# Miniprotein binders against p81326, part 59

Target 1, 226 residues: p81326
Amino acid sequence: MLHFGGFIMEINHISKILEKEREEYIRNKVEEYLKQGFSKDDAVNKANQSWRTYIGHRIQDVIYNLLKKFLKDSGLKVTTDKALNNRNLPEELDKVKRLIAINYGEYLFLPDADVIVYKVENNDIKIIAIISVKNSFRERRFETTYWKLKLKESPVTSHIKVFLATPDKDNEISYKCPNGKPKKMRIILEYELDGIYFLKEDFEETEKAKHFGKIVEDIIEISKKL
Short names: E, the ipSAE of ESMFold2; O, the ipSAE of OpenDDE; V2, 0.75 times the mean of E and O plus 0.25 times the DockQ between their complexes.

## First folded at step 6 (miniprotein)

Design Bc12 (at its last look DockQ between E and O 0.88; V2 from the best seeds 0.00; counts 0 for: pae E 5.1 > 1.5)
Fold by ESMFold2, look of step 6:
Structure Bc12 (fold): chain B 226 residues (1-226), chain A 83 residues (1-83)
Amino acid sequence: as target 1 above (226 residues)
Amino acid sequence: SDLEERAELLIEFAEYLIRLAEELLEEGRPEFAIEWLKIAVRILQLALELARKNNLDELAERIEKLIERAKELIERAEKIKES
């Protein structure tokens, strides 16, 4: 606990580092788009969209590497949606993909599963959790909640825990009732999901809304029950 | 031991952060490399404290070498930033 207390404080700084990158990234991208002939308004909009894509992937990569390293000795394996979409999928990952896929008649789709945690026992694969990584909620997305509900509909996927990981630096879901008014997105996400993990210090902590550093212990405890 | 395992996990994550910073330096982004390296040093200092409290001398020497490397990278990144 003593060791991880200090580590939790350091990991919460990841979102601050990424925020410091934002100004330089956007400035450089606006200049790039202006040179391509876009209007100032279009260049700014395109730069902001480019940033959202960039930071989303960066946060996912950091989360993936953290989980892969910290879950290794617990017999847990970690993969990503990108790895599952490769052309020549190894047999193990092909099984992971099939175990999280949702059937829509003649079509098969993967849920919003940026990072997937699973274990292998006697050649059998058990999916433990999926983590959806969201940098912002500007469009007020219920996508992660939809995928949790779809996974609950089938007995073969109903055990899979669905977590949301976010820096939420604009405080879109950090508090349940700011100034006495309920925040619908926070309340629904916390109710429907198995956990929300914040990559920052300042948010309303609850049984399901926690500091990101707690995710490793939570996943390990869940895996012991499965 | 469990304490040695905990220190190794901190070291492994710090090494990842150092590699991330080295990539940023190669991309010409020393300002951000410095921030990641500072976090890596703090994590390594936590691992060093754990190793020293438990008399894991070989592990402590390894951590000290990693801290020195990360600090040297910070100095090099600072010079690139100011060039």
Scores: ipSAE 0.113, ipTM 0.580, lowest interface PAE 5.1, mean pLDDT 83
Fold by OpenDDE base, look of step 6:
Structure Bc12 (fold): chain B 226 residues (1-226), chain A 83 residues (1-83)
Amino acid sequence: as target 1 above (226 residues)
Amino acid sequence: SDLEERAELLIEFAEYLIRLAEELLEEGRPEFAIEWLKIAVRILQLALELARKNNLDELAERIEKLIERAKELIERAEKIKES
């Protein structure tokens, strides 16, 4: 138990390290956009938007690789929505894609699924969980909730757990009622999602809101019930 | 053993971080490489403690070599940073 605690603490540094790149990244992007003829204000705004996308992808990549490694020994497999966007998918991934698709009548669309955890048992694929990775909630605050609700509407997908993983850099959802005022976003996300996992220490822990270090155990436990 | 498996997972993750750091070095970003390498070393140290406590000498030796490699990369990165 003690050794796992140490590793959990190291996970908290991931976001902090990535954020150290921000100043350099912003400076370089601002310069780039200025050279493209944008105003200073526009350049800064675009640079900040670019940063949000960039940092989001980097965190997703780290979390993906972490989960892939730590779930492997449990016989669980990990993929991403990006990997499912290929025209020529292996049979296994094609099945995964179909099993997470949401019906919109004439169309099937995939939920935003930064990480997809599934198992293969007797040649059958069971989707276990979708993990949405968010660095911040400035944009699309309830996107993950939307997908969870949509997945619930079908008996094919209703069993899929939807988790949110976040460092919550801006403390947008770390606490339910800071200073006695309810944080709408935290309350709604915690209510609608199956779990929120924080890559930080400073948060209000609940049954559904846990440190990211618990996600592996929770996923494995869920996988055993499916 | 469950403990050996846990140590191996830590090693694999540390190796991922080392690779990430190597990429950053190739990109001319030694400062950030060093940060990832420091995390990798700490993770490997946790794995080493786990290995030693369970008398997994071969695994411990492997981890020690990885720590050494990571430290060498840090030294290299520091030299690049100072240049």
Scores: ipSAE 0.257, ipTM 0.667, lowest interface PAE 2.0, mean pLDDT 89
ESMFold2 (binder alone), look of step 6: mean pLDDT 88; pTM 0.879

Design Bc13 (at its last look DockQ between E and O 0.78; V2 from the best seeds 0.00; counts 0 for: pae E 4.0 > 1.5)
Fold by ESMFold2, look of step 6:
Structure Bc13 (fold): chain B 226 residues (1-226), chain A 83 residues (1-83)
Amino acid sequence: as target 1 above (226 residues)
Amino acid sequence: SDLEERAEELIEFAEYLIRLAEELLEEGRPEFAIEWLKIAVRILQFALELARKNNLDELAERIEKLIERAKELIERAEKIKES
């Protein structure tokens, strides 16, 4: 349960570490696509898209492993959308999947929930939080807020906390009023979500916008209230 | 104790980071492996402090061995980077 300052500082630097490899990754991928016969412009575009996919998966994997290991002794369990999409799903995970699914008439869909935190009490599963991991906001800017609103529509899912974890390298949501003008993305995301956790040091900290290292303590506190 | 459990959590996460760095070395990316290993070492040093405060000599010895392994991997990665 305890939060240690050394650990919080180290994990906030995940995006900085990953950005050190970006230039080499892009260069190697461009050469790879050029050898496949793509034009230079196409190779660059494809390399950048490849990087976004790569870094997003790496950040999600680190977050998953951190939460799984640090929440274990608090009686909290962690899973991922990848695990929930496995075709032979264990009973426990099948229950988790059903408890976060959203009804669209004849269809049942999962929200965009990269990492899911839950607990098992008295043979029942209770979903505590979902964490959406976003490397950038170039596409799907408000998807996380949409899912929060959908979860609020049902008494079965309205208690589920929805968090956003992001390096926000390009400062798309780091500040409320950069240059004296309200940043719509930051304002709306902070208003609608239960928390935004930054994987960097330089951002405007508020009650809901925090350093990522705070997330373990926050989840544990929330789980005690549920 | 709570501190004992916290130390074990830190160790398990550091071990994950070491495995991540080993994968990066196998992929020929030593510069990035070094950075993850440095983080793992710092986490392990913090865990070692907790173990010593709780007089957990067996745990402290385990942590010291993990730190040595991580530092050996850093040295190996630095040699690969220079080649």
Scores: ipSAE 0.233, ipTM 0.682, lowest interface PAE 4.0, mean pLDDT 84
Fold by OpenDDE base, look of step 6:
Structure Bc13 (fold): chain B 226 residues (1-226), chain A 83 residues (1-83)
Amino acid sequence: as target 1 above (226 residues)
Amino acid sequence: SDLEERAEELIEFAEYLIRLAEELLEEGRPEFAIEWLKIAVRILQFALELARKNNLDELAERIEKLIERAKELIERAEKIKES
């Protein structure tokens, strides 16, 4: 445990490094949108929106690659919803896709699944966990909760753990009751989800709210019970 | 061993960060490349300590080479930043 302490701290720096790009990114995008004929206010708003998308993808990619590497030796596999959006999927990924699909009567739709962890045993696929990666909660605050609840509705998917990974840069869900006031979002997310994993040190730790460094161990433990 | 496996995981992740830094260098963003490379070096240093403590000499040598590569990339990035 002690030897991973330093590595765990490095994970916290990942988000901070990515955020250093913000000023440059915003400046460049504002200039781009101004050249497109947008007003200054519109350009700034669009640049900020673009940044949220950009940084979200970057964090997702880092987390995906991290989990893929650290779960590999446990025999666990990792994919993404994006990888499943192909017409021609390998058999394994096609099975994964089908096993996470949510029934809407005439239609099957995939949940938002930034990272999907699964195992292959005796040629059978078992979905272990879905990890949603969010940098901030300004938009779609309870989207992950929605997907968790939908997955619970089917015996096919009810076993799938749904985790949230976030640096929570704006401290939206880092504490349950800061200054004596309950943070509704933190309380609901922690209640509905199987876990929240923080890419930071400054948060209220609970049984379900942990540092991101614990996610690998938790996933491996869950995988052994399936 | 479990320790070798963990060291290898750290190495692979550090290599990923090095690749990210190389991409940033190609994009003309040396300042950000340096930040990723510094993280990679620190991760590799943890892996190196792990390898050394467990007498994994071959792995330690591999890690040391990666650290050296990352440091060379930092130096290159710093030169680009100053230019």
Scores: ipSAE 0.086, ipTM 0.539, lowest interface PAE 2.6, mean pLDDT 88
ESMFold2 (binder alone), look of step 6: mean pLDDT 89; pTM 0.880

Design Bc14 (at its last look DockQ between E and O 0.08; V2 from the best seeds 0.00; counts 0 for: pae E 8.0 > 1.5, placed apart)
Fold by OpenDDE base, look of step 6:
Structure Bc14 (fold): chain B 226 residues (1-226), chain A 83 residues (1-83)
Amino acid sequence: as target 1 above (226 residues)
Amino acid sequence: SDLEERAEELIEFAEYLIRLAEELLEEGRPEFAIEWLKFAVRILQEALELARKNNLDELAERIEKLIERAKELIERAEKIKES
């Protein structure tokens, strides 16, 4: 099996490679929406929104499958919130679901959890980390932070690490103080989250802001302490 | 050359994705396999462009064969999905 470190450069290009489809995708979607009776401006806006959703899912799928594969040898398991949205869950996944649930009094809700990493020890489930995957921060900028804070409120979930993985294609959070001006979003996300992992080289590295290539090692190390 | 090395890196990653897709097919997940295969094709197309721009004909031929393999796997996956 190829070492995860060997794919660092390729990982940096994931967003770029996927973005090559953008022009064609947008063109096709604009045409589709025009046929549906939308104005040109509305069609373009809808197409762009559709693209953001599409590309976000594609990146999420890549990251999910990479983590699943590279964490497998360490005995760690990976799932998603989507996989937990089932009435009939296997016992293991039902336990995972319960262990990440956030209490809202009369209701339990799941945090947004694009990737959930857990281990099984002596038939007990331990949740290790939740990874949120974001291609851009145009919408829901602090959503991951909200979930981290909510998870911290319970002794059941307070140990769960929350990470953000992003190519940050628009350089929204790559630097703390570009041109001497603080980037509020970067500072807050880095402060509140357990880590930010970049699928790119051009970013300000810190103790909590790292290249995505380090995420596997970091997760494994966390898992040993649980 | 640096470009050859980059092309080889892309090929290696694409081959990894193809293997991953094959595993997904075996798991009965053709939809996800197709996505990975499409991604592999895109990576290989980038490698092919690099190879062609630098007159690396042997490498280009190798990449083209991998693209064809990936496309064949997509077709197979689509048939499985429809069944």
Scores: ipSAE 0.041, ipTM 0.446, lowest interface PAE 3.9, mean pLDDT 87
Fold by ESMFold2, look of step 6:
Structure Bc14 (fold): chain B 226 residues (1-226), chain A 83 residues (1-83)
Amino acid sequence: as target 1 above (226 residues)
Amino acid sequence: SDLEERAEELIEFAEYLIRLAEELLEEGRPEFAIEWLKFAVRILQEALELARKNNLDELAERIEKLIERAKELIERAEKIKES
């Protein structure tokens, strides 16, 4: 009997592979931007922004494909917010979109939900979880927490689990109390979210802060209770 | 069977990693493509072990061909990297 945990632990190697690229990627991008006439400071800033976008899309795409493959036999389906913004939505995805929309008094907006897990039972759709992929916490540090709080405000969406997946290379949230001092960002994220899943080995494990390899098992268990 | 289906999941994941590596080769980044291909080979070797342990000979032959393809891509990428 093969457990999902054994296969999913290898996902951490994808994060390691991407981080090996980082220094070379940034050097090459700085050189490219300097050739385009940007100042050194602007070139470095643009190169770092380029890297964050590049690695974010790579990790998000891997997470989507992995969840799609491993959740299929449990009757669970996966989509993305990019797919939900398509003009020609199939009926099923249109229902998913409506079920996660948040009311802002006469306006309706989707939360920033990179990956969405749902199930279909008796022609009804139930949203199980959304997974937000964050590569850095330098900007929009509590964006995922904001969306969790908004989803909790309505009985229609309050059941939706909100997970954060991150490589957290710079150790911004990897430890709760480094050197005995509370890390506000880690503590608030862990308190407010339903789970944090790290795409690396070195972090403080708790009931809510886990290796990314545990996410499939957790989603399946949650779906059985809904 | 469940074991055959698990091997297929590993194969499809490895095929995804190979496509990602091919994108990196097109972008002129063979050094990173090689790392993704090495990871894909490791995933395929795990799938091959599963297939052989359970006497899934046809599946094992498919996996061996995929490993050969990935290794050929590594060789091609190494040539590009050193050029």
Scores: ipSAE 0.017, ipTM 0.453, lowest interface PAE 8.0, mean pLDDT 82
ESMFold2 (binder alone), look of step 6: mean pLDDT 88; pTM 0.869

Design Bc15 (at its last look DockQ between E and O 0.05; V2 from the best seeds 0.00; counts 0 for: pae E 6.3 > 1.5, placed apart)
Fold by OpenDDE base, look of step 6:
Structure Bc15 (fold): chain B 226 residues (1-226), chain A 83 residues (1-83)
Amino acid sequence: as target 1 above (226 residues)
Amino acid sequence: SDLEERAEELIEFAEYLIRLAEELLEEGRPEFAIEWLKMAVRILQEALELARKNNLDELAERIEKLIERAKELIERAEKIKES
């Protein structure tokens, strides 16, 4: 295994580079909200909320593009839930959309799927994995787990692996039992999900919790079993 | 070869980062563009090492040109930042 040690280290810098924008972003948003007539405290709170959304999208985009590039040569394809929201989908993406849909009786809804990995074989589409990208876990902590459990309920979707990718900036799930105290979120996420991939070095590695640099290999391996 | 494939993956990702940096430059954010460009250079340097170790001269040349482009963009960004 060519230890792409350098590239692995660069993955860790992705979050750090994006976070450098925070100060400027917050300043500009606070100013914007103040001009809209919000109080200073409200403006700061709104700016912070806006930042969380912004940085979340930014990291998702980088990870999407990374996975798209690194999975391309394996014949695997990558899309997003956003791409599937189009009314006029190509046949391939329409099939992908249908194959990840969750049944709620009268309605079908898509899981949150920041990245969807699939393969096309003999005109048949097989969904391999859904990757949820989270910068922080302050909001919707178990959303990805919910979707995993819902996907398990159908024989159509039960095979789909659900992964979480995160820099875990606030060390919310980096360790299972820091200082001897169990981190409920880490334990539950690791138990329910198929894998957690960290865009950082400082985390407790397990069979399911790995560095993000391993995700491509793991996805390719899964794809061969389908 | 597996190594060529891997080098190409690194190149393509670095090219994405360069494009991202170019967008930031267009937005008047040279300081952030520089960070992505530096990352792109480091990734390309790894790819270059892989190419050289495996005597992939054509690929090495392509990577070197990309590194040069990224460095030129860094210089441009630094000038913009100082202005």
Scores: ipSAE 0.421, ipTM 0.765, lowest interface PAE 1.2, mean pLDDT 91
Fold by ESMFold2, look of step 6:
Structure Bc15 (fold): chain B 226 residues (1-226), chain A 83 residues (1-83)
Amino acid sequence: as target 1 above (226 residues)
Amino acid sequence: SDLEERAEELIEFAEYLIRLAEELLEEGRPEFAIEWLKMAVRILQEALELARKNNLDELAERIEKLIERAKELIERAEKIKES
């Protein structure tokens, strides 16, 4: 009786469990770094960075598995940038990697996209969307918009939708004008990206800023136009 | 090894899903808990295959116990759902 929307309404519990354990995680990591010879200030900074990486990977894993499950019956496939960075890449994934790569003269780089949605038709691959999963916006606040702009520069990648998925627990982008003042980060992200999908309930919903539970329907509809 | 490290990552994620399901059962939401537990079982079965393929018997036994716990929770959740 459960569908994608039912699963998404429960994703906030994952975030609650992660936050309950944050303090102990950081304390243990600080101790570990101090034993390695780092100063107290360096150990604290490294521990906080380690936590941000850990929580980001856990949220990305959940999102990847949910999208893989709920897009499969629509003929859509899902992969990750981690999978695309393996040195022994299957032919299908090698094609996916080449179709999202951005050319910088003699160098090719992948956009910083955590989850990639594509389809296969008659041995041809069409990239539908890339999804950036961000737990925090303290570093690289506009990296996702940079990659969207780069993808727009070429007719072969300009169709690729770029989405941001975030719990945004610190309310860094949840509202356009908190306390009556424009929040530059939210306004620019919403303007430049194809969509922002919140993994929580308390945010300002707009045409482009929605509950994560809408992402499957949106991706399927986009895939029909390609 | 890299294979043991990969199996441990899968186990960590599955244990997280089991904790989420336990929280949902306490909140009276067994139908949601069941789906998270089913996902955890599938992930643990992948980890078990990695452990068996690489003769990591101690790890495989640990994973089997986690699968049995998850299945036990599914049975309890199904009884709650049907009452």
Scores: ipSAE 0.020, ipTM 0.440, lowest interface PAE 6.3, mean pLDDT 82
ESMFold2 (binder alone), look of step 6: mean pLDDT 88; pTM 0.875

Design Bc16 (at its last look DockQ between E and O 0.62; V2 from the best seeds 0.00; counts 0 for: pae E 7.0 > 1.5)
Fold by OpenDDE base, look of step 6:
Parts: C-alpha cells; sequence; structure tokens
Structure Bc16 (fold): chain B 226 residues (1-226), chain A 83 residues (1-83)
C-alpha cells in the first residue's frame, strides 16, 4: 500500500469514471434497438445487457494494462485468455495456454482468465496467477470459484493462484456480514479464492480481501515462491 | 533508485490515461477525456513531488512537461465540449 499511496486513490476513480458513460451508452443503445424494431422494454433490457458486457471489458482492459505495467519491472509477464484464443501462438503463449488448460477427459478447456500472470525462468514457463475481473456479480456469481476448484484438481495447475478483482459497484461482496447478516457470496468467494482485490475504499478488509493496490505486491511475493 | 522507479511507474500510469483521453477526444467524447486527464494530472503531480523531494531535476522536468501536455489537452477538450 505504501508504494502506491496516490495511485491507490486513483484506482478507485476508474470504475466511477467508467460508470459515468452509462447513461449516454444506454440512451444510444436503446435508440439503436428501437430502430431495429424492438419494444421499449426489450430495448432497455438489451441496452443494459450490452452495457454490462461493455463496462466489463473496459474494466478488464484497464486492470490488464495496469498489471502489465506494474509487473513488468519484476520480470513478470501478463497475457489474457483472449490472446490465447489464436491458432498460431508464439511458443511462449502456447506453453502458457497448455499450462492453464483444464482436463475434461477428451477435451482440454481454458478457465476464464481475464488476466494471466506468468514468469519465464530458464526457458520454462511458470503460471503464477489468474485474475478474474468482475464489475458486478449479477451473473455467473461463482464462475471464478468453479475455475479455482478445477485448477486445484490437477498437480499441473494446483499451484496457480486465482484472484478476483472488482470495484463491486453494487456492494455485493464488500462486506461479510452487513447488518449481522452473512453475505453468502462474499464468504464463499473469499473462502474458495486466493484473494479478492477491491477497486474501492469502502469494503471489509481481511487477509484475503484487500485493496487492488496490494495485488502487485502479492503477485510478486507469490512469484518468488515458485 | 526505488523512488525513481516509483516515479516512472506513476508516469507510465499517467501516460496510459492520457492516451485513453486522446482516444476519447477522437471519439468526440471530451467530457470523459477530461476526467481521465484530471487523473493523469493528479498522478503526475505525485510523481513530481517525489522527483522534487529527491532532487531528480531531469525527471521533474519530464513530469512537468507531461502535466503541461495533459492540461493543454484538458483545455482543448473543454473547448470542444463548449462548441
Amino acid sequence: as target 1 above (226 residues)
Amino acid sequence: SDLEERAEELIEFAEYFIRLAEELLEEGRPEFAIEWLKIAVRILQEALELARKNNLDELAERIEKLIERAKELIERAEKIKES
């Protein structure tokens, strides 16, 4: 935290700034869908769904770029599942892809991996962490947990840390027991994942639930143990 | 030094937001560009303080130029917004 004092505060603004685009985006999309012949209600619903996808990608892109920059000096490399979805991969990325693949018997599938952090040592690839980026938890609430559990099932992938990064704009997982009532999602995510990193100030901090500003240090520390 | 490295990290971070703002300006979204530029300026101001406190004059000058660029972009964006 000490290393990124002012930076930490600015991270909190990222989600807020992106959310300012929502009204304009929704208006434009509603108009678009109305022109396509959808009803007003359908247009609004579609626009909202489109927004969730859009904002999710925007936040993911920001987080990816931040991690890529801040981990660069440590010699750590960053990629994405999207970058791995190519037929012709460089050898390094092909190795990364293989090292995060989950076995389903006849098939290998990749976990959802918005950000993948790895290192190259003596021409060997070591996967350090997968970071899932979520703006909200309205859909696929435990998807990241599923992937973490699947990764644990193989000695090839069991060491891979799985983190969640989120602004948690709707305060779905910011607190464990607000008003004395347990938040099932927060408790389960914190239990199953290796860490939750918040792009906000207003959350319950724990050993595993931290401000996003700590993720770089934590990843670097993990990398030293591998 | 650790402080130079930190300042460089802040600069890189600010430059990312400047680029993002430039893209938004090109898209005709000056109001959002301004928000990112304000972040960039704040980050650069922190970096500048670090540089000055450690007598890193060359780095300070580089940061000041970036701040000036960001401010100029804000002014441009404001003009576009008013037009």
Scores: ipSAE 0.119, ipTM 0.560, lowest interface PAE 3.0, mean pLDDT 88
Fold by ESMFold2, look of step 6:
Structure Bc16 (fold): chain B 226 residues (1-226), chain A 83 residues (1-83)
Amino acid sequence: as target 1 above (226 residues)
Amino acid sequence: SDLEERAEELIEFAEYFIRLAEELLEEGRPEFAIEWLKIAVRILQEALELARKNNLDELAERIEKLIERAKELIERAEKIKES
């Protein structure tokens, strides 16, 4: 079933590879913040926060490029929230942005849609799925579920699948009942989202919680039904 | 064939890691580029095993050239890291 060949073993280690970067990154950032006049403690805290943002963006880049490569021959296109926030959007991407926007009265906001998969048929655009990439669940744990619920409120966005991709290196959501006790965050995320795709080997696999290597197959299958 | 498709998938995946490593070298991060290049070499070696076992000589030659390129980039990155 795997069309990624043997790459699954390597992608499951992506956060470990990026983690080797952490020590130098933190050291350089602390020096930068000290030069800006922050205290040692503030500089360290800011550097750690900067690292979490950095590693999240690097994982997102890898996921974007893999999906773009492996979905191309199935007639599926991939974009990112970064591309949609550019000031000079091509017409196609402007349509993608409008098709995922959520209405809050006089205001329109984009959901947590780090990576967006869509198809184009006869100049019509159909959004297939959005993927939220989370490296850690320390804060904003349920942001992705909130956006899923908002997308379900409109008939024009209710079909959009919402996936979470995560290395979950700290085992915050890897098991439903670790030590025999239900893990609320894992239970709620699995219940509310259309799928959770782990970028690691060790987690409790279910129908919705899978190895990341299955995401391409799942997206293609969904696209055939729309 | 199915085996040729698997080898091509591995090659494409390795090329992505090479591109990521080249970005890191441009940003002055050679020690991190080395780690990505090492994983690219491992992926290409798996593809090479598939090609050799199935007597796909042209594909194997292409993979060998990619491995050589990745190893040259590692050597360049090591020199940058130590300088």
Scores: ipSAE 0.017, ipTM 0.422, lowest interface PAE 7.0, mean pLDDT 82
ESMFold2 (binder alone), look of step 6: mean pLDDT 88; pTM 0.870

